# Designs tried in a protein design chat: VHH binders against Hydroxyproline O-galactosyltransferase GALT6 (GALT6). Part 18

Target 1, 215 residues: Hydroxyproline O-galactosyltransferase GALT6 (GALT6), of Arabidopsis thaliana (Mouse-ear cress) (q9lv16r187to401)
Amino acid sequence: NIMELPCGLTLGSHITVVGKPRAAHSEKDPKISMLKEGDEAVKVSQFKLELQGLKAVEGEEPPRILHLNPRLKGDWSGKPVIEQNTCYRMQWGSAQRCEGWRSRDDEETVDGQVKCEKWARDDSITSKEEESSKAASWWLSRLIGRSKKVTVEWPFPFTVDKLFVLTLSAGLEGYHVSVDGKHVTSFPYRTGFTLEDATGLTINGDIDVHSVFAG
Short names: E, the ipSAE of ESMFold2; O, the ipSAE of OpenDDE; V2, 0.75 times the mean of E and O plus 0.25 times the DockQ between their complexes.

## First folded at step 13 (VHH; framework vhh_rezetamig_d1)

Design k5 (from s53 with N106G; at its last look DockQ between E and O 0.24; V2 from the best seeds 0.00; counts 0 for: pae O 11.5 > 2)
Fold by OpenDDE, look of step 13:
Structure k5 (fold): chain B 215 residues (1-215), chain A 123 residues (1-123)
Amino acid sequence: as target 1 above (215 residues)
Amino acid sequence: QLQLQESGPGLVKPSETLSLTCTVSGGSISSRSYYWGWIRQPPGKGLEWIGHIDYSGSTYYNPSLENRVTISVDTSKNQFSLKLSSVTAADTAVYYCARGRYDSWGEVLFDYRGQGTLVTVSS
């Protein structure tokens, strides 16, 4: 599943992927989690989007420039996460993990956007009751004319068997990822990296890819 | 922070053995999570994988160099080394030591490398 980007990327370039995550499957040798004692396998649902450079190493695969890895199930945290990293000159950076919490206000932004947006986490006991209560409070607030800012918590951007539209955009300072028109995460460029070096795209994992567009 | 640094002679005569050492700091080479390897880039050419050694001491070499290459680890010094015998002008390159790992998909990749050292083979 390789798409060639012969001209590379430039500022404002975007890649749009229409896909559907697959159901979780059993993995006996998981790479994103540890097997518990007595467990033979873990359930995993994940996919990766990678930007690749030109093949420079004889006998090796092309270098991976950007690694974007939504993990619906199987992450060691037991929660859905989006993990990202970049590689430049055979050196991976520090992985960025979005785990459902919004980036802090004091954290660095990418082109004015936060690195991680918030989504609803299942571990928040309060979320289901609060969603129903928020919905009720929203209706009540509408009835009482008090515009209580109903903070709508958005779910994890990916759902098994649900179509999504992912857009990867190249900004000034880094990559921006939106799903279904909503910003999800941003990731800064590596120092020295040029967008023109990104000449390939691969999508792999537990995903049915319907279409890919580059512009 | 993990750092890799190549060291060795920058000049080697033809037919001699090229010897390089990689000193690792900020991490242990005894970790079972990683392998340690060498790559090189001849002038005007792309990178070439030479080989690597895993935590068990198993070595993997480029078939084109297999008969001439030896990679070893010294855990006491947190170093690993490259020996390339019977060198020719074709072995002139910038040599890099690197750490490898398996990614989340089970693919082998180098995630860190040194700054590189030029080794010239000349009479």
Scores: ipSAE 0.005, ipTM 0.226, lowest interface PAE 11.5, mean pLDDT 84
Fold by ESMFold2, look of step 13:
Structure k5 (fold): chain B 215 residues (1-215), chain A 123 residues (1-123)
Amino acid sequence: as target 1 above (215 residues)
Amino acid sequence: QLQLQESGPGLVKPSETLSLTCTVSGGSISSRSYYWGWIRQPPGKGLEWIGHIDYSGSTYYNPSLENRVTISVDTSKNQFSLKLSSVTAADTAVYYCARGRYDSWGEVLFDYRGQGTLVTVSS
């Protein structure tokens, strides 16, 4: 269940994952139920892709150099998010949460790319029926005194039962994640780890992995 | 800003009870968002989770220690404590108190820890 990367990664390395997210499952773990308040079962669909330092201290869990966690359903916010972090010696670093808003203009970039790209924050994607009736309703919105600009937003990158191609690449300043050819997130390198330290790759959770390629 | 500070005796005799207190400042121990726990590192070994307590008073312990461990909260002092009974030399370690949030995976992980305090078990 672990893919070994004997020499770790180097600048320009990439990992490609072809996978399909699974439908949400019921989760009764009190620790996860507390994230949703209460002890009732919650529906969860999430997966994680982790780069690990398999050459870590003997007898200690390997560091999670990159923890990439798309949460399709079950996040405490009630919306799909992508969370990224590191974990070393049982301690999380500061989480980077991408919630569907593009990173602020004043935030540092990673190799010239934003840390978080924008996506649609609700699941209401314009259907063919709604699109065909869209022109008929725009003038009503204007007449009632509320200007509603319809903007085209890209959906959350992962859809249950839909194949995706995720590319994780190692840039000069950090990791870059693209899904189906579109940049989604970038995560700056954190102090204490080098690309060569990333000697293991795991993928776990609500995902059917069809292939993994490291280049 | 959140601070966690361990306090307690640095030397404990075998068969006695190790007792430590963690004082929380810059945050409330009653916060529903967090749990409060203890980890330790014996000399030359890796980190070991001891246990934690959540806002409701529910406790969770490492199965290898659970018959000897008690974690409790004193909300009036914004403190939580560790008692480990019947100690032996194997319980010599640096002890850390810590705060965590439950993650989507149900793993017991922390986002803040104290400075740590060495407790030696010796005659």
Scores: ipSAE 0.344, ipTM 0.706, lowest interface PAE 2.3, mean pLDDT 83
ESMFold2 (binder alone), look of step 13: mean pLDDT 86; pTM 0.868

Design k6 (from s53 with S33Y; at its last look DockQ between E and O 0.39; V2 from the best seeds 0.00; counts 0 for: pae O 6.6 > 2, grease 24.5 > 24.2)
Fold by OpenDDE, look of step 13:
Structure k6 (fold): chain B 215 residues (1-215), chain A 123 residues (1-123)
Amino acid sequence: as target 1 above (215 residues)
Amino acid sequence: QLQLQESGPGLVKPSETLSLTCTVSGGSISSRYYYWGWIRQPPGKGLEWIGHIDYSGSTYYNPSLENRVTISVDTSKNQFSLKLSSVTAADTAVYYCARGRYDSWNEVLFDYRGQGTLVTVSS
């Protein structure tokens, strides 16, 4: 399940993945959550996209330059998340977790883009009613010419059994991920990293991959 | 912040035992989520995995070195050690201690390592 990138990546390079997340399966030894007392298994639906470099350690797998891990189900938070990290010279960086909150305005941006975009979190049971009321209010406001900026909250970018188009692009300052044409997350490069070192792509987990394009 | 630091003699005579210690700070070696290991890089060669030890005390060694390698943990000192017996010139390398973990797919990941220490085998 390795796609070779013989020339590595360059500024402006992009990888497009068309896929469909699979239904959650039971894991007895989950790695992304802890079993609660009395639980035998956790339902997990997740997949990972990884950029890989050249094999550096004899007998080991190639280094993982970029790790992108959408977790639809099974994360310890109990919510859908997108976790990202980079490995450079056998050292992982600090993981970036997008949990549905937009990055703060005072946070560092990557090529002018926020690190995490907002998506609707099921936390507010009241939000469905509010969404319907907001939709009604939106229509009313449109009729009355008062453009109340109805912030349409977008759902988590991935849904089980729903086809998605993920695009990973290499910017000047970092990676950018969009799903179905919408920006989702951005992740800065590690210092010292060169895009040309990314010579492989792997996709694994609870995903049916339909197609992968690199350009 | 997690830090790993190798310590030990930089010079070992042939046929002797190479002994190194890794001191871990900013994290506990008793964590069940991690294993602790050693890798090395001979001059002009790539990195080589030596072995690692997990929280249960189970050791995993490179088959090429298995008969000569012993890795142990001292939880009281938050250290783990490497012993490599019957060394030869071929064992001259920069040695790194490292922390590893399994990812969600049970793949081996080294996520931290020390700065490395040069060990030269010479008479």
Scores: ipSAE 0.021, ipTM 0.275, lowest interface PAE 6.6, mean pLDDT 85
Fold by ESMFold2, look of step 13:
Structure k6 (fold): chain B 215 residues (1-215), chain A 123 residues (1-123)
Amino acid sequence: as target 1 above (215 residues)
Amino acid sequence: QLQLQESGPGLVKPSETLSLTCTVSGGSISSRYYYWGWIRQPPGKGLEWIGHIDYSGSTYYNPSLENRVTISVDTSKNQFSLKLSSVTAADTAVYYCARGRYDSWNEVLFDYRGQGTLVTVSS
């Protein structure tokens, strides 16, 4: 249920979650999908990890400093995504949605990291070649014959029934999420929260949690 | 471009009915992806959920208020309303209308809120 973080977080702190996503289940009225009239059902697999802060006012729910929501299946886009947000005083902030495209070069970074890393999608296209070559040209490739590009793309970080290791770390400018040692998302701090106020952690959804520890 | 605008009297006498309307612009109130609700903040206290209405017309109310609360929708005007009967000074608060999107965890949370309107209950 709730893991207590008695001293909250400090710069350089991390939380590690070892877990295994569960298989998708059928939903006729899924909240993260769009159903048209006459649709039967949609398979859904998702989970959330939430970092809880201190109440601003007695009697209110604690804010959700970070809401991390991987959606393995069932999102309206038809692809796996990761959505992140805050919830303060019963109101969601602006969602950060990572859809498998790397954040633009003109977007702000978080501690030098992009907000969203790239992962393999149907519409993934090979980026620039490994090197820039002045001998490379389209007519040379066409003359020699058909070539097939093989790109190595990192897959979506979560796979049903596959154990993962997720690390949430506190940087200077925001939170950093890595899965199995690779950076996946970064989420900038939002106004009104300090790291020491982050005293609760919850994990819920289509996930079997094997262990959670803080460092 | 979604906007929610509260309207109604700012002063209500004790024992009478508080009545507010929320006008929705830049979105449809009929979407089954959303629910529409009311929250309030009494002076010196935290936010309190009053109730909401879903796409099917079903209403859900805070148990502490449920015998006094009615929430309704007028889809033709793209509006929803609050009536709170038999008010006392304890019902003095800033009232907000709000939109929420359902989540898989059965929580009542909102993604848009109006500016709020102060309603004072006084003789």
Scores: ipSAE 0.470, ipTM 0.788, lowest interface PAE 1.9, mean pLDDT 82
ESMFold2 (binder alone), look of step 13: mean pLDDT 86; pTM 0.873

## First folded at step 15 (VHH; framework vhh_rezetamig_d1)

Design m1 (from k1 with H52Y; at its last look DockQ between E and O 0.03; V2 from the best seeds 0.00; counts 0 for: pae E 2.7 > 2, placed apart)
Fold by ESMFold2, look of step 15:
Structure m1 (fold): chain B 215 residues (1-215), chain A 123 residues (1-123)
Amino acid sequence: as target 1 above (215 residues)
Amino acid sequence: QLQLQESGPGLVKPSETLSLTCTVSGGSISSRSYYWGWIRQPPGKGLEWIGYIDYSGSTYYNPSLENRVTISVDTSKNQFSLKLSSVTAADTAVYYCARGRYDNWNEVLFDYRGQGTLVTVSS
């Protein structure tokens, strides 16, 4: 199903999606089956939100101006990720892949925002060995511990069966995605389309969509 | 007809860097339609993705290996390579190079792979 955006998007436009991710299902067409040969199903939970151009060329799929794909389970890396990309003229661009590490400080920003925000990962390992080699700071570390520093770890933005509010906004340099009021990703505009070309919105996959609002 | 051929040493000592090259014939490594990657299979275990590189030079690595893996491209030789640093016996495996494309969900799908080359990590 598609939501029409008759004039496309303009600078400052917002789309708000209220949804709830569904539990992982057994996928009988496991395209990544070369990792485990056989007929086994693979557990998958993912959904996609796409901005599309409705001016389809005969025989081609509609262009996907923004492809936003949270993968809660089933990604080849074994971890939850968010991938974003563009597909036009039947060709995908380079994937922007957010895996739970904040984008480096020397990477380009999008309207002053990082492309990927940090979230807590199950395989995240903080090496304390390097810090422990500073024996002279041992007593200072105990004083700091009394102040009880709190490390805030933002979880993966989407949780099965938990309602979320996703806001997609159009900035000067690209799209900005926030979930539950927290910035998660930004995706720079790519060659081939303007904001006015984004005349359709689709949401598909392992998701129960409760509401979609365009502003 | 597309052909992928792995090359490199079959024996690597612990703590050294494993280095493999894949030579692509019958296709262009700079094609925008495809990306190029590495898969391995340790003895008696399932396949494991190592990572891939796309036409723009962007790399995508398995998080369990990310600190030790480098994948690069030499377009002038139509080749791409794998370097895996600080190897141990756990890195003994058959290594395959592979070509991939996205499906309609932007999911990675390796659709061709080489014959594979065994790399043993031993003193």
Scores: ipSAE 0.375, ipTM 0.711, lowest interface PAE 2.7, mean pLDDT 80
Fold by OpenDDE, look of step 15:
Structure m1 (fold): chain B 215 residues (1-215), chain A 123 residues (1-123)
Amino acid sequence: as target 1 above (215 residues)
Amino acid sequence: QLQLQESGPGLVKPSETLSLTCTVSGGSISSRSYYWGWIRQPPGKGLEWIGYIDYSGSTYYNPSLENRVTISVDTSKNQFSLKLSSVTAADTAVYYCARGRYDNWNEVLFDYRGQGTLVTVSS
């Protein structure tokens, strides 16, 4: 699905996508995940939103000014991830990965927003040892009566078969992505690409798109 | 730092086999996280995907070239190679070896690329 943006984007432009991630499907030859020993297939659920320069040179693939790729079932990391990048002439830039950790304080912010917000990580996929330690620390904290402020950790912003509202906004320093009204990630503008060059929007993958609005 | 360098003849006669080697330094081609491939750019044309090979030795070729292309890996030398048989003038291009990260998309995209080498097909 391609939506043309004839005038490109400008500062303050926003794109709103209402969509629903599809159920995970089995892949026998996964590209982003590794098969565990004995497994015949892995479950994959991912989609991508891209801003593309459709006014590209004839015969060349349009540059991907923004590639946004939520991977609900994770990738090689084994955890849900949101990856962002650019692509020009079949070459990826440096990927920005949000893996559930908040960006470090020493990392550059984009218009005052962090590159990655924190979400609850299902630590169950991590080694039995870390789960036991967290469980132990949780029980210990309960026993010691230290009201650990249960910081309500927000879940991964996408859930299979759950409707979401994604808003992509163009700021001064980069793109901002919010899901269901909550900031998720920010991606700085990269050299060589302009907002005006973003003349197309594509959404593909394991997603049912209900509506797209550009303003 | 990962570096890729193409090597091979810059001139090939029609009907012969074009053979190029990519030498990889600063990284291992045996990594499961990456595939290794070839792309080319004919004069005045866009980039064209040729093919790639993954860590398992599985090869994927552009359907337009599938019958003529062979990509192989030499792990001992940390190299991978391209063979393109029955070349014609249409195969004249700058050839690039490249590394790609795995994704579940049908597109072949790379994160590192060599400087490229011009291969001219001429009598």
Scores: ipSAE 0.031, ipTM 0.490, lowest interface PAE 2.4, mean pLDDT 86
ESMFold2 (binder alone), look of step 15: mean pLDDT 87; pTM 0.886

Design m2 (from k1 with N62A P63D; at its last look DockQ between E and O 0.02; V2 from the best seeds 0.00; counts 0 for: pae O 4.7 > 2, placed apart)
Fold by ESMFold2, look of step 15:
Structure m2 (fold): chain B 215 residues (1-215), chain A 123 residues (1-123)
Amino acid sequence: as target 1 above (215 residues)
Amino acid sequence: QLQLQESGPGLVKPSETLSLTCTVSGGSISSRSYYWGWIRQPPGKGLEWIGHIDYSGSTYYADSLENRVTISVDTSKNQFSLKLSSVTAADTAVYYCARGRYDNWNEVLFDYRGQGTLVTVSS
């Protein structure tokens, strides 16, 4: 699951990943949560996509310019989240954590987009019904004249065993992640890295990767 | 603001024990969210993970150093330490203490690092 990007990225470049998340597995030593007393394992489904930069010193691992970590199950919050960060010389930066609440409009944006988009926090699409009394009489409308409406709230972008298309785009102020054509997160560039330095891509975890394209 | 500061002798004779202490300020070493560790950089080479200790006192060491390394915590002084026995010239390096988080993969990666201290092993 390694891909070389010999010229790195430039403004307007994109990477497209077609993949399918795997079902949760039992994990006795979880990294994103702790076992509860009396439990031997936690069900975990997560994967990571990382852009690799140029080595600073021979013998060191390349920096991780972007670490993108969707957590479908097993996060300490009990809900699906997406976490993003950088790692340089064995040191993480400040994590960006999207938990299903849209970032506020008055907070910092990335190319005019919010850092975190909203999604339904239980992986289900909610439906709402409402009463509407449009019939000619009140008791007739109470019996048969009720109408229902459906309001669809978007689910968490990744579903176990469901094929997805993820696009990572390089904008002016940062990276933009879309899944199935819908914006999900944006991650601002961090100091010390240029787009040209992003010369490698890795994908690991609870995911079956079907294809990867760079443009 | 969290700060990590290494302290200890900068010169150690071969076959002796290298001892360093990391003083933590601006945060608690007892936090369940973090583990505390040591990394080093030999002259002209890349960073090398030495080991770490978690909130429960469990220790994890690099295989190449496991038989010579001890990491311990003194919660009353908010400090943790490194002892590396039977040193040779190959142990000359800049040593850093560091803090890591559990919310990542099974990788020993840190989110805060001290400024580092040079330890030279020489006769």
Scores: ipSAE 0.297, ipTM 0.690, lowest interface PAE 3.5, mean pLDDT 81
Fold by OpenDDE, look of step 15:
Structure m2 (fold): chain B 215 residues (1-215), chain A 123 residues (1-123)
Amino acid sequence: as target 1 above (215 residues)
Amino acid sequence: QLQLQESGPGLVKPSETLSLTCTVSGGSISSRSYYWGWIRQPPGKGLEWIGHIDYSGSTYYADSLENRVTISVDTSKNQFSLKLSSVTAADTAVYYCARGRYDNWNEVLFDYRGQGTLVTVSS
């Protein structure tokens, strides 16, 4: 899916995407994860939203001014991740990865927002035992009535077969991504790219796109 | 032809630091198109991703190892290294250095790896 943005983006521009991640599919040759010994395939669910410069030189791949890639089933890290990057002439920049941890306070913010918000991480991939203990501790905490501020950890912003509303906004210092009204990540503008150059929006992958609005 | 070769001690004592070096030949580690990383396979277990480093020096580590792992690059020698601190018996594995390449999805595809080197953690 390609939407042309003939005038590019400006400060305050926003793109709203209503979509639904598709069910994970099996990949025998996974590019984002490693097959475990004995496994024939891994389940993959990912999509990408990209701002592209469509006024690129003939014969060249349009630059990816913003590459946003949620990986619902995770990647080599084994955990869900949102990766952001830029690509120019087939050269990727340094990836910004949100893995469920809030960005450190000492890290640069983008328009006062953190680069990555926190979401609940299923630590259970490493020990089935710890999930049971956390669940048990959560239930125990609920039973023992100690108002321990159950820090409601927000889940990963995307769920298979669940409709989401993603808003991409262009701020002063970078892009801001919100899902279902909640800030998820911010990505600083990279050198060499301008908002005006973002003349195309593409959404691809394991996603059903219901609507796209640009304003 | 690209070749990766692991080097380092095959035996490490508990609590010590495992250090390995990967020597790359037939290609430059300075390329912006690739990640350079380490994976391991414990006996009887599957491959485990340890981490990798890209051209910018950005490092990515497995969560389980993040506090113990350091990956670095020496461009002058066309090498990259792994340091794993505070090792235990659980760190016994065949260690592989590998090259990952960017794909259209900014995915890491490991297309080359070394022959592997066994590192045993034992007192």
Scores: ipSAE 0.032, ipTM 0.362, lowest interface PAE 4.7, mean pLDDT 84
ESMFold2 (binder alone), look of step 15: mean pLDDT 87; pTM 0.888

Design m3 (from s53 with H52Y S58D R101K S104T; at its last look DockQ between E and O 0.58; V2 from the best seeds 0.47)
Fold by ESMFold2, look of step 15:
Structure m3 (fold): chain B 215 residues (1-215), chain A 123 residues (1-123)
Amino acid sequence: as target 1 above (215 residues)
Amino acid sequence: QLQLQESGPGLVKPSETLSLTCTVSGGSISSRSYYWGWIRQPPGKGLEWIGYIDYSGDTYYNPSLENRVTISVDTSKNQFSLKLSSVTAADTAVYYCARGKYDTWNEVLFDYRGQGTLVTVSS
């Protein structure tokens, strides 16, 4: 499914995708099976949204200026992740991988946004609400560890069979991805590509696409 | 630090076999996580994948070339090689060896590439 962007993108452009992720399917390609430990078969649910750039040479695949790949199921980590990258002349750049932890405070932001937002993970150390600790001396209470309440802010942004609204925005420093009105990831522009070069948009994978529009 | 280095003749006569070797340093060719392959770029044309070999020794070739291509690995030397038989002038190109990492899309794409070596097919 391709949308042409005849003049590419400009600063402040927004692309909206309304879609619904499909249930996991059994992946028959043995390469995926070899990558996963502990399972004989691999169940996969993922999709990708890619911005195409201008062809470097006629007859060559255009570069992928942005490869946005939510993996609901089937990632080697066993958890849902969102991976983002570029691909130029059959070669991947360095992947940006969001695993459910908010980007560190010492990491560079993109237009004031973190690269990866937090979502709830089922492997959190803090697993339940606990009552407050018994009373202790002022110094002792500062020394003794306590389990704090877990705040589950948001699930992974994509749920099988649940309609989502994804907005891809072209900011000053990079792309910003929001799902259902909540910021999820930002991806800084990479050297060698301009917004005007982003002339195509494709969406593929385990997704039913309901609408794609620019505005 | 991973390094891929192509080696082999820069000039090959028509109808002969083009042979190249890629020496891998800073990583193991036997790693289950990677596959190892060859790509080429003829002058004035785009990149074309040739084929790759996985850690278990299984090979996968571009259908347009598969009758003429052999890729093999020598784990004791940490090397893999390309043989392309019955070459013509159309096989003149810069040849690159490359490493790929499996992804969930099963695409033939690479994350590391050698510097490339020009092979000219000429009498």
Scores: ipSAE 0.490, ipTM 0.790, lowest interface PAE 1.8, mean pLDDT 81
Fold by OpenDDE, look of step 15:
Structure m3 (fold): chain B 215 residues (1-215), chain A 123 residues (1-123)
Amino acid sequence: as target 1 above (215 residues)
Amino acid sequence: QLQLQESGPGLVKPSETLSLTCTVSGGSISSRSYYWGWIRQPPGKGLEWIGYIDYSGDTYYNPSLENRVTISVDTSKNQFSLKLSSVTAADTAVYYCARGKYDTWNEVLFDYRGQGTLVTVSS
């Protein structure tokens, strides 16, 4: 699916995508994931949103001014990830990966926003038993009135078969991505690309796109 | 730091076989996470994908060149090579070796590339 943006983007431009990630499918020859020993296939669910320069030189692939790739079932890391990058002349830039950790405070922010927000990581290799125990401990802590600041950990922004609203906005220093009204990631503008060059929007992968709005 | 360097003749006669080697340093070509491939840019034209090889030795070629292209790996030397048979003037290009990765199930793009080497096909 390609949406043309004839005038490109400007400061303050925003794109809103309403979509639903599709069910994960089995892949026997995973390209972004590694098969574990003994596994015949991996479950994969990913989609990509890209801003492209459609006014590219004839015969060349349009540059990917912004590549946004949520991987719901993870990749080689084995964990859900949001990867962002640029691509010019078949060459990727340096990938920015959000893996569920908040960007460090000492890291450069984009318009005052962190590059990556935190989400709940199933770090618990721990057994199905610990999730039940955490839930139980949460209920117990609520019952015992100990105001343990239950830091509500927000889940990964995308869930299979769950409708989401993604907003991409162009700030002064970079792109900002929000999902369901919550900031998720920010991506600084990279040299060689301008907002005006972003003349196309593409959304592909394991996603049902319900609507797209550009303003 | 990963470095890729192309080597081979800069001049090939028509109908002969173009042969290039890419020497990889600062990383292993045996990594399962990456593909190793070749791209080219003819004068005045855009980049063209030639093909790539994965860690298992499986090769994927551009359909337009599939019958003429052979890519192989020498793990002992940390090198991989390109052979393009039956060359014509149309095969004149700057050739690049590159390391690639998939962004999706069907698309390999490259994160590292050599400096490129000009290969001219001329009698």
Scores: ipSAE 0.381, ipTM 0.749, lowest interface PAE 1.3, mean pLDDT 88
ESMFold2 (binder alone), look of step 15: mean pLDDT 85; pTM 0.857

